# Designs tried in a protein design chat: VH-VL binders against p19838r805to892. Part 4

Target 1, 88 residues: p19838r805to892
Amino acid sequence: QGDMKQLAEDVKLQLYKLLEIPDPDKNWATLAQKLGLGILNNAFRLSPAPSKTLMDNYEVSGGTVRELVEALRQMGYTEAIEVIQAAS
Key: E = the ipSAE of ESMFold2; O = the ipSAE of OpenDDE; V2 = 0.75 times the mean of E and O plus 0.25 times the DockQ between their complexes.

## First folded at step 1 (VH-VL)

Design l04 (framework fv_lutikizumab)
Fold by ESMFold2-Fast, scan of step 1:
Formats: structure tokens, C-alpha cells, sequence
Structure l04 (fold): chain C 88 residues (1-88), chain A 121 residues (1-121), chain B 107 residues (1-107)
């Protein structure tokens, strides 16, 4: 708990799918702002896989699963939280 | 040994303010979300306030929004509840409780003994 | 808000009896449900979380089950020290809400 590397690849893939929707309240761009990475949103947008690039950057920056769940809760994204917690 | 000790309760007139404190020991306080739960005389439990482990996120029920403020000082292992514009219906025993929101499987696993608050005319 | 309704509100039983308390949510809560025991004048104690997981140190005679909107708490063989009020709580959605409580007495 607390380390992004603890999340299995299938959990990350399901999370990416949930974050690649056009809903502005539930997409990767809003999550990036909540995680303090909003300044990189243009770089993420130009990536072939914005959600993966965001999460890779978050992990490299020392981000934790706890902070990720907190950000998703701020977004009201219960389904994304459930995917992460079921695997933790 | 996990311990949570509340203080700051008392008798106060309607419209006044009161600040509750909860001193935590025996665990890494900064790793846990915390809540306040109250209980009116002869009544059931009512969740009052939540604060995340970092203090960045807080949640309240409509009954106290705008009047109550939860905060924490992780360097002092202390949780606070600032209660403004108190009403008679705020009367009850106030408990601090440890939570773990990161895990869907955890509830409030440790509680303080509570501090009584009486709001009377 | 999600309303939590417990049944019954009060119960009397004998030592050795099987006791069952039900908790019903006004909408689905995906097993995000806890059960607490409260002795008069004391703080609540966590017994069950995630609807069916027993908290460490809690006797095995306590169990929980259910899904969706309907959840059950059971004491398989009632002991004298089990006299208390029992509460369910949902933590699926804010605001977090408790049931009204079930007061258990031994006759």
C-alpha cells in the first residue's frame, strides 16, 4: 500500500480505460490537475496514451496509491476507486 | 497501543463556538484518515466530519456544513473540530475515530472515549 | 443521502441463542458496510467491515453477510458480554450514514 508499483498491470489497464472517456469530470486531464501534474497536460495530450503517460509520470515523481485514490474521490469517480481497492 | 483522547467539550450557549481536540498515539497518525462521530443523548451515531491523511480533503454532512471545520496537525499527532454557530441539536458526545479510506475493506477501527458537548439556552 | 434501516430496533434473547440483525440500505452500497458494538457509556467497537470480514481479535461467533441493499449480522451463540447496541454503517457514499441501532438484551 502506498507504492504505485503494487498495482498489477491489469488494474492499471482498466484504470486507463476509465480515464480515457470524454467526461471532463472523470478523465485523465482532471486527474492530472488533482495530482499536481496539470502543468504537463499538453504533453500528455500529445501522447498516444495520455493516461499511461500521466500515471508513469506520477509513479516516477514518487506518487502514492493513497493520493491517487484521494484524487479520484474528489472527482466522484467511485468505479475507478473500486478497481484500485479490489486489487489492494 | 493505539490511543485517541478527546478534549475541549463543555457547556455552551446557542450561537457560541467550541473547539475539540483529539490526541493520537501508538500509530503513524499522518498515514490515516480521521473522522468525528457524535451521539445525542439516547440516540444513535451520526458521522460529522472527515479529513484525509494529508489534510487536503474534508467532507461534512449538510447538517454541519459551513459551521464545523475539521483540521489536523500531523507534526503534533492532533485532530481538531472547530464548531461555530452551535445549536441545541449539536448536543451530544463527540468521538474521534481512525479510518482508512484507501482500503474499501476498513471501517473506524479505533475510537476515542468521547467528549461531551452540551448546547443549552 | 443513503438511509440505513435496522431490524429489529430492539431484541431480547437467551444465552446460547442465535441472534440475527438486518440492515437495509435505500440504495446499493457495494458491500461498503461495517458493524459496530456499543456498550452503554463506552465508545463503539468495530466488529465487521466490508460486509463480511471479521475484525482481528473479534470472536468467531460474530459474522456478517449480504450484498446490494440487504445485509445481515449474526451472533451464532449469544454470550452475556454481548449485551449492547449494534450499529451498521455504509461508507459507499458521502455522507456516511449509520442505522438507528439495535438494542440487544439478554433474558
Amino acid sequence: as target 1 above (88 residues)
Amino acid sequence: EVQLVESGGGVVQPGRSLRLSCSASGFTFSSYAMSWVRQAPGKGLEWVAYISYSGSNTYYPDSVKGRFTISRDNSKNTLFLQMDSLRPEDTGVYFCARGEEYYRDLGFDYWGQGTPVTVSS
Amino acid sequence: DIQMTQSPSSLSASVGDRVTITCRASQGISNYLTWYQQTPGKAPKLLIYAASTLQSGVPSRFSGSGSGTDYTFTISSLQPEDIATYYCQQYNSYPWTFGQGTKLQIT
Scores: ipSAE 0.000, ipTM 0.600, lowest interface PAE 14.1, mean pLDDT 85

Design l05 (framework fv_lutikizumab)
Fold by ESMFold2-Fast, scan of step 1:
Structure l05 (fold): chain C 88 residues (1-88), chain A 123 residues (1-123), chain B 107 residues (1-107)
Amino acid sequence: as target 1 above (88 residues)
Amino acid sequence: EVQLVESGGGVVQPGRSLRLSCSASGFTFSNYDMSWVRQAPGKGLEWVAYISGSGGYTYYPDSVKGRFTISRDNSKNTLFLQMDSLRPEDTGVYFCAKDSLPYYDSEGWFDPWGQGTPVTVSS
Amino acid sequence: DIQMTQSPSSLSASVGDRVTITCRASQDISRYLTWYQQTPGKAPKLLIYAASSLQSGVPSRFSGSGSGTDYTFTISSLQPEDIATYYCQQAYSFPYTFGQGTKLQIT
């Protein structure tokens, strides 16, 4: 159901860095909304590492790499997609 | 229209438990993150608990972590704070507070606040 | 934890005076700063959010400014009803923290 555990830790760390870059559209909060987790956005914001907390929650919820890539595509975040796909 | 009404405060001995309630009306309760904030007599404000609109996420400062539990019943529009192993330093007025914006736009600023319910922990 | 320090801790001023209080964060809080007014025996009231945005229904004599670690709250012309304690709060990082408060009195 969820294949997020297949992503190597270094790939996840690169993704977190990209999601923490200040950008109105290409950020972890927008990704959370696209993944259906926007209801937890304030909780993610308040964590010491919002992107990690978001992705940990997504993984535990059975999230898939396919849906993650589609969300990033809708955000126009080509660099984040390339980080994930290069690891596949 | 938007109202938060607190109850459950009182005088208890150290080591006892107390459960505070906050009844919400006039808004879609489940769309808003909620917090509890306390104020010791003559002192400033201290944030003590956070819960997301869904109830899926909670956060506490170290001063109450492991002793206090925040929860909510969205079907009854009610917020709770379960306070266990109470200490004299937990004495104060406890306010429930609503995030001003719904969860998808929330930025942690509170409006409105409840009237406050007094808690005294004394032997 | 992010430490919020207000200055001054207490202030006495006359009606019509311009009053400024400051709030300093121990680290950059990216304008996640709110100002509240509390009169004795009452719950706090939201005045300013996001460092500089005036809450609906709050008089325009109240304003906020600042960025990074340093923020200011100003009352352009003090009125008798402004006697209260004022608190800043950061919501940039968990746990939320408040300044110690500034008690404002009128001479």
Scores: ipSAE 0.007, ipTM 0.644, lowest interface PAE 11.4, mean pLDDT 86

Design l06 (framework fv_lutikizumab)
Fold by ESMFold2-Fast, scan of step 1:
Structure l06 (fold): chain C 88 residues (1-88), chain A 123 residues (1-123), chain B 107 residues (1-107)
Amino acid sequence: as target 1 above (88 residues)
Amino acid sequence: EVQLVESGGGVVQPGRSLRLSCSASGFTFSSYSMSWVRQAPGKGLEWVAYISSSGSYIYYPDSVKGRFTISRDNSKNTLFLQMDSLRPEDTGVYFCARDYTDFWSGDRYFDYWGQGTPVTVSS
Amino acid sequence: DIQMTQSPSSLSASVGDRVTITCRASQSISTYLTWYQQTPGKAPKLLIYAASSLQSGVPSRFSGSGSGTDYTFTISSLQPEDIATYYCQQSYDTPFTFGQGTKLQIT
């Protein structure tokens, strides 16, 4: 399971950086769709920090670290998974 | 205490369908990913379907993609495998397995297995 | 797909012997490797996960090691109840794949 609030802020910041790249297979918009939050993508885009807004919404919706890692694996984003794993 | 009990297996002709069920007890079913793994007579293990704890993420190998559908009902602690367009090569024992994904590392492993339900596809 | 190859496919050993089984992945799997034991007619049982972590309740004579593409499973002192087929499995990426199995018999 895993509560999202247990992820340290520096780990989250590293993840946000990785999600801000223009690669459509590896950005925050694609992750949002994988996490079931794709309908909010326009609202995230208008945010000053789309990745942070996405992750805050995911956490509030009851999202877990387990499912976040699964979504990243489906995206083939090994580097993002390693950032989370380094925190354990 | 953790128990997984499969049902729904049987003998069926090629081209027909079967629906397997796996009843889970002794743990919080909604907190675990689940998989189906099969084993042909005298052969090794083959993973055939995965579903995340919420049901949002589903994966299949090419051998069953488009024919098999994994689903779950967290309110009833039940996992399903709908098998359509069955072929003789689908014959085997089908195991329900609890697919633990570690909180931090993302390590996955099948920590508990059901006893299996036999499926025979023959003419 | 990631291919898993075990060596040997079968072996015979005596009680008290050290038994070693190897598992090779076609690409690096970053220790996302699990070992299972299956006795005839029964479901598999988890022994080792994350390449080297012993599952709770599993005897300490079982151990695992390795990284990258090469992994090893060892029984330090073989017991009669260890007669079984042993499988490695990678969970690094889908499809999840198993080795072909190693059938262990005791003389």
Scores: ipSAE 0.005, ipTM 0.625, lowest interface PAE 12.4, mean pLDDT 86

Design l07 (framework fv_lutikizumab)
Fold by ESMFold2-Fast, scan of step 1:
Structure l07 (fold): chain C 88 residues (1-88), chain A 120 residues (1-120), chain B 107 residues (1-107)
Amino acid sequence: as target 1 above (88 residues)
Amino acid sequence: EVQLVESGGGVVQPGRSLRLSCSASGFTFSSYGMSWVRQAPGKGLEWVAYISYEGSNKYYPDSVKGRFTISRDNSKNTLFLQMDSLRPEDTGVYFCATGYEDSIYAMDYWGQGTPVTVSS
Amino acid sequence: DIQMTQSPSSLSASVGDRVTITCRASQDIYNYLTWYQQTPGKAPKLLIYDASNLETGVPSRFSGSGSGTDYTFTISSLQPEDIATYYCQQYDNYPLTFGQGTKLQIT
């Protein structure tokens, strides 16, 4: 099980791009709900980089790579999971 | 009825190339990741390639990396495996398989396999 | 690479017996494990995913359990059609790896 700070910057950037899509089942807002941070979605939406702000908050709150992968799996987000797993 | 049908196998000499195809029907092919798995005569299963549903991500074990290339054509519901610089140890039955709806890396549906023999 | 080791490599049992096969991962795989059945001359068939979830249409006599590095596959009452080779496979990380297989025979 990995710490969020162990993810390389290029992996994080690829993940942010995948989360900034209009698909309601595969965007940062749905991920925030799955990670238990949905109450902050209004603050994330007003950020210039919602996905980065979400992930920074998740990391500061003690979030783990394992929980992130589980959330993406519940969303059916194959591409996002592959980016994370291939990089480890 | 979900079906996967492999073709393109055969007998080739070391150093040659083969292109395998897998034709999919009975499900939304473009929504699933796909794998190739091989089995040498009398041996166990070995994963050889994976491709994501859009084709943007591809993964291989070190044993075939640089020699094999996985690709797909979602408009034709077809998966491919280009095998270059074939070696005797690549001999086996090659299966294509699709990801499972409830677990993306579990392999739910499998083709019946196409045999590949690399010998001189 | 994550190494998957099955035990035993082969076993013989009688119809109606409880059969147990074990799969050990070289590191924690967090229940990202499948079990497949392969009968001679056929493609593998998915039986169990996520270590303990039975695939739809698979008979209830098949079950899986375990966590961490140690996983178990059980047939509660062996039937003649269960004669096959069984494989575990992890999907916690690339490369995807299979156990060496367990060949099940009827005595």
Scores: ipSAE 0.007, ipTM 0.590, lowest interface PAE 15.2, mean pLDDT 83

Design l08 (framework fv_lutikizumab)
Fold by ESMFold2-Fast, scan of step 1:
Structure l08 (fold): chain C 88 residues (1-88), chain A 121 residues (1-121), chain B 107 residues (1-107)
Amino acid sequence: as target 1 above (88 residues)
Amino acid sequence: EVQLVESGGGVVQPGRSLRLSCSASGFTFDDYAMSWVRQAPGKGLEWVAYISWNSGSIYYPDSVKGRFTISRDNSKNTLFLQMDSLRPEDTGVYFCARSLYGEDYYGMDVWGQGTPVTVSS
Amino acid sequence: DIQMTQSPSSLSASVGDRVTITCRASQGISSWLTWYQQTPGKAPKLLIYAASSLQSGVPSRFSGSGSGTDYTFTISSLQPEDIATYYCQQANSFPYTFGQGTKLQIT
């Protein structure tokens, strides 16, 4: 919660697009694992918007923008970090 | 102007295949997820396929899973639906639609005119 | 699959009437509920998303409300151009499902 709520809707939409790619190093499933939510990946996959469902769950669990950026850095996803940093 | 135009419908016998196309213009096609929705004569709407902007997420209902394949070519602003092993119950008007989604909503805000598909002997 | 049931399946009303259509989901859908209008021979038109948000360009006489499993769509003052079939749709979980539709006729 908290800091995650400060991200604008269009920034979140851009992030969701970047996470919906076939690259296993740069998709929402890998991000979920880095955020400690990988055990829920089957539930996220069945959602109409896996990235959105993941991020909603992360926010409810007390996740922060700082930890999100660090996870993306571990994935080497510079483009996703730039989208978030431009808005933060 | 923002528009979607379907083509490729027709009359086919059971067991045959059709490939539908949907041409997008007036917007950045690769910024949007896309869907196919069908409507049998005198019946309601039925969602039949979804594809994310980069083809990373694809979903079907059980009624068409294994028979229909959704795909897109972002360089040509075109969406496709490959329909194999067609059955009489696949008869209907097929619409392509642009999927608008955000943090807490989903909706199809732009639709094509529809292309008719009739499966009969 | 989530079942979406609309009530009524059809109705007749007069110009100026308040019309209410309900949509019930077989499980909670967290307001991932959209309403569409389809006039005969045309593609559907998005009216309301997120259960209660009015789509840009849609007249204010249309509104939506609800949460959990129970949702309503209201036309505050029916106009002749509102003759159409109205559909609810859930996007909370795969597969996406529509209600059976409510056919609105004007007397």
Scores: ipSAE 0.000, ipTM 0.596, lowest interface PAE 13.7, mean pLDDT 83

Design l09 (framework fv_lutikizumab)
Fold by ESMFold2-Fast, scan of step 1:
Structure l09 (fold): chain C 88 residues (1-88), chain A 120 residues (1-120), chain B 107 residues (1-107)
Amino acid sequence: as target 1 above (88 residues)
Amino acid sequence: EVQLVESGGGVVQPGRSLRLSCSASGFTFSSYEMSWVRQAPGKGLEWVAYISSSGSTIYYPDSVKGRFTISRDNSKNTLFLQMDSLRPEDTGVYFCARGTYSPDWEFDYWGQGTPVTVSS
Amino acid sequence: DIQMTQSPSSLSASVGDRVTITCRASQSISNYLTWYQQTPGKAPKLLIYAASSLQSGVPSRFSGSGSGTDYTFTISSLQPEDIATYYCQQSYRTPYTFGQGTKLQIT
C-alpha cells in the first residue's frame, strides 16, 4: 500500500498513455469504474486529459498504489501493471 | 476568451523573497494544470514549476527545488509562485502557462509575463 | 534530465523560402514534442504539439515531423510575420526541457 505521490512522473505518464487507448477493457473510463470513481466519468471526459484528471482525483481521495494495481489486474492490463511494478 | 494575467514582479536584492500571482479568466480554472516558465534576458525558456488541477501534484526542476513554492486557489481562479532565497540567476520574465504533464498536452495559453530582477 | 539541442541556433532566409529547424533529444521522447514561436517582446505561442499536430488557427505552412530522438519543424513558404525565435520542448518527463531556440531572420 503505497502513497500515489511516490510514483515517479515518467511512470505516471506511461500509465496515462496506456489508459487513453480506445479498448473498452483497458481505458481510463473502465479504470475509473473499478476505482469507485465512475460517477465522475462525465467530468473526466470533459477534461483535456481524462487519465491524468482521474489519477489526480484518485490521489486526492486517498487512493493507494495497491488498489490501483488491483483494479488494473481486474482489467487484465498486464502492461500497465508492469510499468508500475518495474518502478518499485 | 482565455486570459492569464501575472503580477507581483519587481526588483529585489539577493536573498529576498517575492510572490507572483496569476489571475485566470475565460475557462474553468479548477479543471486545468498550471505551470510557471521563466526567461532570462536574451536567453531561452526554462520551466520552473507545475501544479495539478486539484493542487495535489507538484513538480519542480532542481534549480528551484526548496526555494520556490507553487500553489493555487481554485475558489479565486489564482495561481501563485512564492520565490524565496532569490539569486541573481533567477532574474527574468516569469510566465504563467496552462499545462503540461499530460501525454498529449502542452502550454496552450500563456500570460504576458511579469519581470523579476534580482540585483545587488 | 533530457537535453534538447536545436540546429541551427540562428538562420537567415528570404520570403518564400522553405525553412527547416531540427531538434534532437538526448533520449527517446515518444513524440512528446512541442514547437513554440516567440516574437520579440511577446509570450510564446503554441504551433505544433505531439511532434506533428498543428494547433487550431495556426497556418498550414507550419509542420512538424520526426520520431524517437530526432524531430523537424518546417515552414514551407516563409512569410514576413514568421520572423521570430522558435523553441522545441519535450513533455515526456519532468523536468520539462526546451531547446536553446532558433532565431529566424528575414533577408
Scores: ipSAE 0.000, ipTM 0.583, lowest interface PAE 15.7, mean pLDDT 84

Design l10 (framework fv_lutikizumab)
Fold by ESMFold2-Fast, scan of step 1:
Structure l10 (fold): chain C 88 residues (1-88), chain A 125 residues (1-125), chain B 107 residues (1-107)
Amino acid sequence: as target 1 above (88 residues)
Amino acid sequence: EVQLVESGGGVVQPGRSLRLSCSASGFTFSTYAMSWVRQAPGKGLEWVAYISGSGDSTYYPDSVKGRFTISRDNSKNTLFLQMDSLRPEDTGVYFCARERIYDYSSGEPYAFDIWGQGTPVTVSS
Amino acid sequence: DIQMTQSPSSLSASVGDRVTITCRASQSISSYLTWYQQTPGKAPKLLIYDASSLESGVPSRFSGSGSGTDYTFTISSLQPEDIATYYCQQYYSTPLTFGQGTKLQIT
């Protein structure tokens, strides 16, 4: 299953940092589209912490760690996947 | 017993549509991402569609994007591939495949660990 | 798209031989590589994932190694049932791509 609430806070913070790096393809906006939340991208962009707001929304919607990792793989973001998987 | 069984293949004329099904048993279907992989006669493997466990995310290579649609019904443990505007080059055996679960604790990456036996699709006039 | 190139395209070997197949990616794939065996008329079978991890139930004579762009698959002592076509596949990014395959024959 992989409940998002099981991810440690420091793992989430590391992921947010990676998603905030200026990159046209490896960013929170692309991740939001891959997770089916792209319609909310304007709301995320206006947030002081877009990556956190995105992840909070994903978690509340019942999103899983497994689908998050798959979205990151589709983006080619191996470093982000490693952060999540190294936690256990 | 973990098993995938494909059906719906056949002979169809260019420009027509065909819908493939894949019946899953022996595991919790909704927690696994699924893919379709095809193989033309005498040729290698080609990935053609991906769908996440929830069904909310799908991905396709450019060769089939806009023509093929992958979907799933988790209540019936069934995966589908809707193929529209079929071309002779779409001819091949179509396999459904389960992507190896990304177990958070084990950190295992995606690979196709379970495959169906395949269903043949022939597009000819 | 990431291009996967296998060498050789075909190989002949004798029972008991050590067989090595190479797979090269057009860019680094961080060990996100799988090896499959396809016996004629059958679906592919997962042998190795994560470049070097042996799938459960697969004989220990099969192994994989490599990193970055270059990966190898080895059969330490070839057996008759190993006659098959072998494929590498990357799952670092979409589209998922396979090598062209290496057909293994016994002389």
Scores: ipSAE 0.000, ipTM 0.575, lowest interface PAE 16.8, mean pLDDT 83

Design m01 (framework fv_masavibart; at its last look DockQ between E and O 0.10; V2 from the best seeds 0.00; counts 0 for: pae E 9.7 > 2, placed apart)
Fold by ESMFold2-Fast, scan of step 1:
Structure m01 (fold): chain C 88 residues (1-88), chain A 120 residues (1-120), chain B 110 residues (1-110)
Amino acid sequence: as target 1 above (88 residues)
Amino acid sequence: QVQLVESGGGVVQPGRSLRLSCAASGFTFSSYAMYWVRQAPGKGLEWVAVISYDGSNKYYADSVKGRFTISRDNSKNTLYLQMNSLRTEDTAVYYCARDLYESWGAFDIWGQGTLVTVSS
Amino acid sequence: QSALTQPASVSGSPGQSITISCTGTSSDVGGYNYVSWYQQHPGKAPKLMIYDVSNRPSGVSNRFSGSKSGNTASLTISGLQSEDEADYYCSSYTSSSTLVFGGGTKLTVL
């Protein structure tokens, strides 16, 4: 698995929607921690779209789809993984 | 065209207060986090404060925390910096800046600055 | 409060290439890819030249490039021109979600 740039825009939008649903564990802030970006969580809250800003930053940092899926698995976010894998 | 215009700078005595304004135009102001950055005469850049797109989150440099308050009025496309208990060390050109949406701490648009001189 | 370390000055001749370094720690430059570079001419506001280590905003010449190795980010300007004479500042987001600037580098084109 590969480059985040290979992920289609509609797949990214579906992922953002899932990460914005209120949940104590399955949210963009927890994902940021799992991806090593949790220290920037206060900065992501400054954005009107925290999930998009997080994922854009992850992509620019050279993040991979494989590591994203692994982080989501650690969170138990099966629905988010299915969105990504259905598009592979 | 996208622009930011600061106003409110001037000469003020130590211990007094001053309020800066930054008028935004040419973009959807309410979609961006906004920053204040200052530069003392002949010195480098120093971050002062940031405010989220909706005004709910605010962060300050340690040097101004408890004295300065950042705020915004999205209906007027205006950013503010209320400066209380001013010190001679606060003398600087104050810039307002817009953060690039795709990055962090990357200011793609800056105002021209307004000079604040704190002197007896 | 801890500023990023830049050389106070650098110089070059027209047509040459120069590099300006920006050194931090693993809690800022070394830990994240959120390094920006600004150009400031006397009496003017800073202009964003590079963001996220190596990305150029629209309208910035490809003579400007950015890179990073460990705790040090670098701005390289190729084909030096007289209008490049300015102060250059780096900045980085930190592990405490704050922003820090370098001390600035004065570029002189001889």
Scores: ipSAE 0.029, ipTM 0.712, lowest interface PAE 5.7, mean pLDDT 87
Fold by OpenDDE, look of step 2:
Structure m01 (fold): chain C 88 residues (1-88), chain A 120 residues (1-120), chain B 110 residues (1-110)
Amino acid sequence: as target 1 above (88 residues)
Amino acid sequence: QVQLVESGGGVVQPGRSLRLSCAASGFTFSSYAMYWVRQAPGKGLEWVAVISYDGSNKYYADSVKGRFTISRDNSKNTLYLQMNSLRTEDTAVYYCARDLYESWGAFDIWGQGTLVTVSS
Amino acid sequence: QSALTQPASVSGSPGQSITISCTGTSSDVGGYNYVSWYQQHPGKAPKLMIYDVSNRPSGVSNRFSGSKSGNTASLTISGLQSEDEADYYCSSYTSSSTLVFGGGTKLTVL
């Protein structure tokens, strides 16, 4: 149902990195909340790679690239949006 | 053939400014986040700053916030570190390093380093 | 942020295996698989030896391996050679979205 699989692995990897930067307003935890997965943040935090775990769960739950972009837009994370758009 | 070359180090008095450069070659510079890491004489490694591939995001260690500015010119394949209000504790070899694309917080390419000495 | 804890020094004879520990907390080493190891010879820049706890970059000898248990990451060097004598640093991603280095370990080959 989702289309996250359409994102190339290198694009996902770039997003992982962008979500694990020293900015509490632009990290994976904030994105998780925007995507409605904030309830899992404690679980993500304990995972080996929180941003990857978040995105993997988002993909498995049927998440879409469009919704991801919207969430990032709400965060004002222009660089992350550009990474996705450049690959589309 | 991938290479980073730092320059601009030297001796400077406290309170003064210095600008370091890092020339990249052998790879697509604009595709990589770049870092500055420093090492005081006889001491360990310390992360200084990071800049995203397009320069849109910058972050600094608390020890240098408000004093140092990281920047890049992708058209020149060059990374910069503007150091203002220098302190004696800023004395160190300054390395520029390339982000390992496959991971986070790992640096696979390093320059030879440039020595910055802050002394009165 | 406080540095990760490494032993100040370790030593071994040629051919032996030695292990260097890197101890942090659940907010860094224990929380993420973003642990790296660097080798640094005197007067030289650091060289990446291990990333993501146990991955070796191209060109790094298979004598170098990495692992992690709890809040402690380990670098193991098997078949110790004289050229392995150097300083070794670990690093880890942190819950504060920063990077922290260990204090470094001096490896002496006897």
Scores: ipSAE 0.022, ipTM 0.714, lowest interface PAE 6.4, mean pLDDT 91
Fold by ESMFold2, look of step 2:
Structure m01 (fold): chain C 88 residues (1-88), chain A 120 residues (1-120), chain B 110 residues (1-110)
Amino acid sequence: as target 1 above (88 residues)
Amino acid sequence: QVQLVESGGGVVQPGRSLRLSCAASGFTFSSYAMYWVRQAPGKGLEWVAVISYDGSNKYYADSVKGRFTISRDNSKNTLYLQMNSLRTEDTAVYYCARDLYESWGAFDIWGQGTLVTVSS
Amino acid sequence: QSALTQPASVSGSPGQSITISCTGTSSDVGGYNYVSWYQQHPGKAPKLMIYDVSNRPSGVSNRFSGSKSGNTASLTISGLQSEDEADYYCSSYTSSSTLVFGGGTKLTVL
């Protein structure tokens, strides 16, 4: 059961920017791996918006905000967690 | 309104080269992954190559790998296929196709095709 | 054969429903929701009828529907009409970051 629709569009846009930095510990490809979506990373790379494509796929798959925050915590991505938690 | 137009097809001998062009109009070309798909006369569709929206990623069918190169020039809204070492089995109508923005491998716009005939 | 498996032909009468199957593996149809269907009339470019397994592009009749179960995708055409007579191709994204088409199905409306 997913609850990703609870995130405001502005929060999602901030997350997309944060996930497109050239840091292998904090990018969309590593987040995909933490969320169990890493097998789709080559498809995401073909997208004009890889972070959005990843996040849309996660939402459609029934992903939760709780599991998203946990994946970001495992990546050590405090700034991304704060963006999500500031919206609560 | 949205349109793809292929050009550069023709009759060539085996072992020669040919470059296909696909001119895009009516949409933001640089936002879309682009594909080449071919169809031999009387046969089915065969994927040839794909290029990401910014040109940074390219993938090829095994049948053309090492011989064909896909490329794009976003400033000219043009997709290309460089075909080297052509063989008779490369004879086909070549289509360029736009990948649907919210999906992958879903071709919502196709050109009319350009015929490539490879024969002695 | 590396192509997805489709029946070579199917037929139906006007007004009937027919289903065209597209069978792959867990590395393509079974592993991803990037399955598309195309209609191609003689001498024309293919037309996208279904994408992402079950979505219809704008302007495609609701008589066309798509589904998937396991490694098999299906295109269903209800209320069959003479203009539906065409070749139909499925396609799928693969785990090798490639795209594969089915061999095609000729639909005849009798």
Scores: ipSAE 0.007, ipTM 0.660, lowest interface PAE 9.7, mean pLDDT 88
ESMFold2 (binder alone), look of step 2: mean pLDDT 93; pTM 0.947

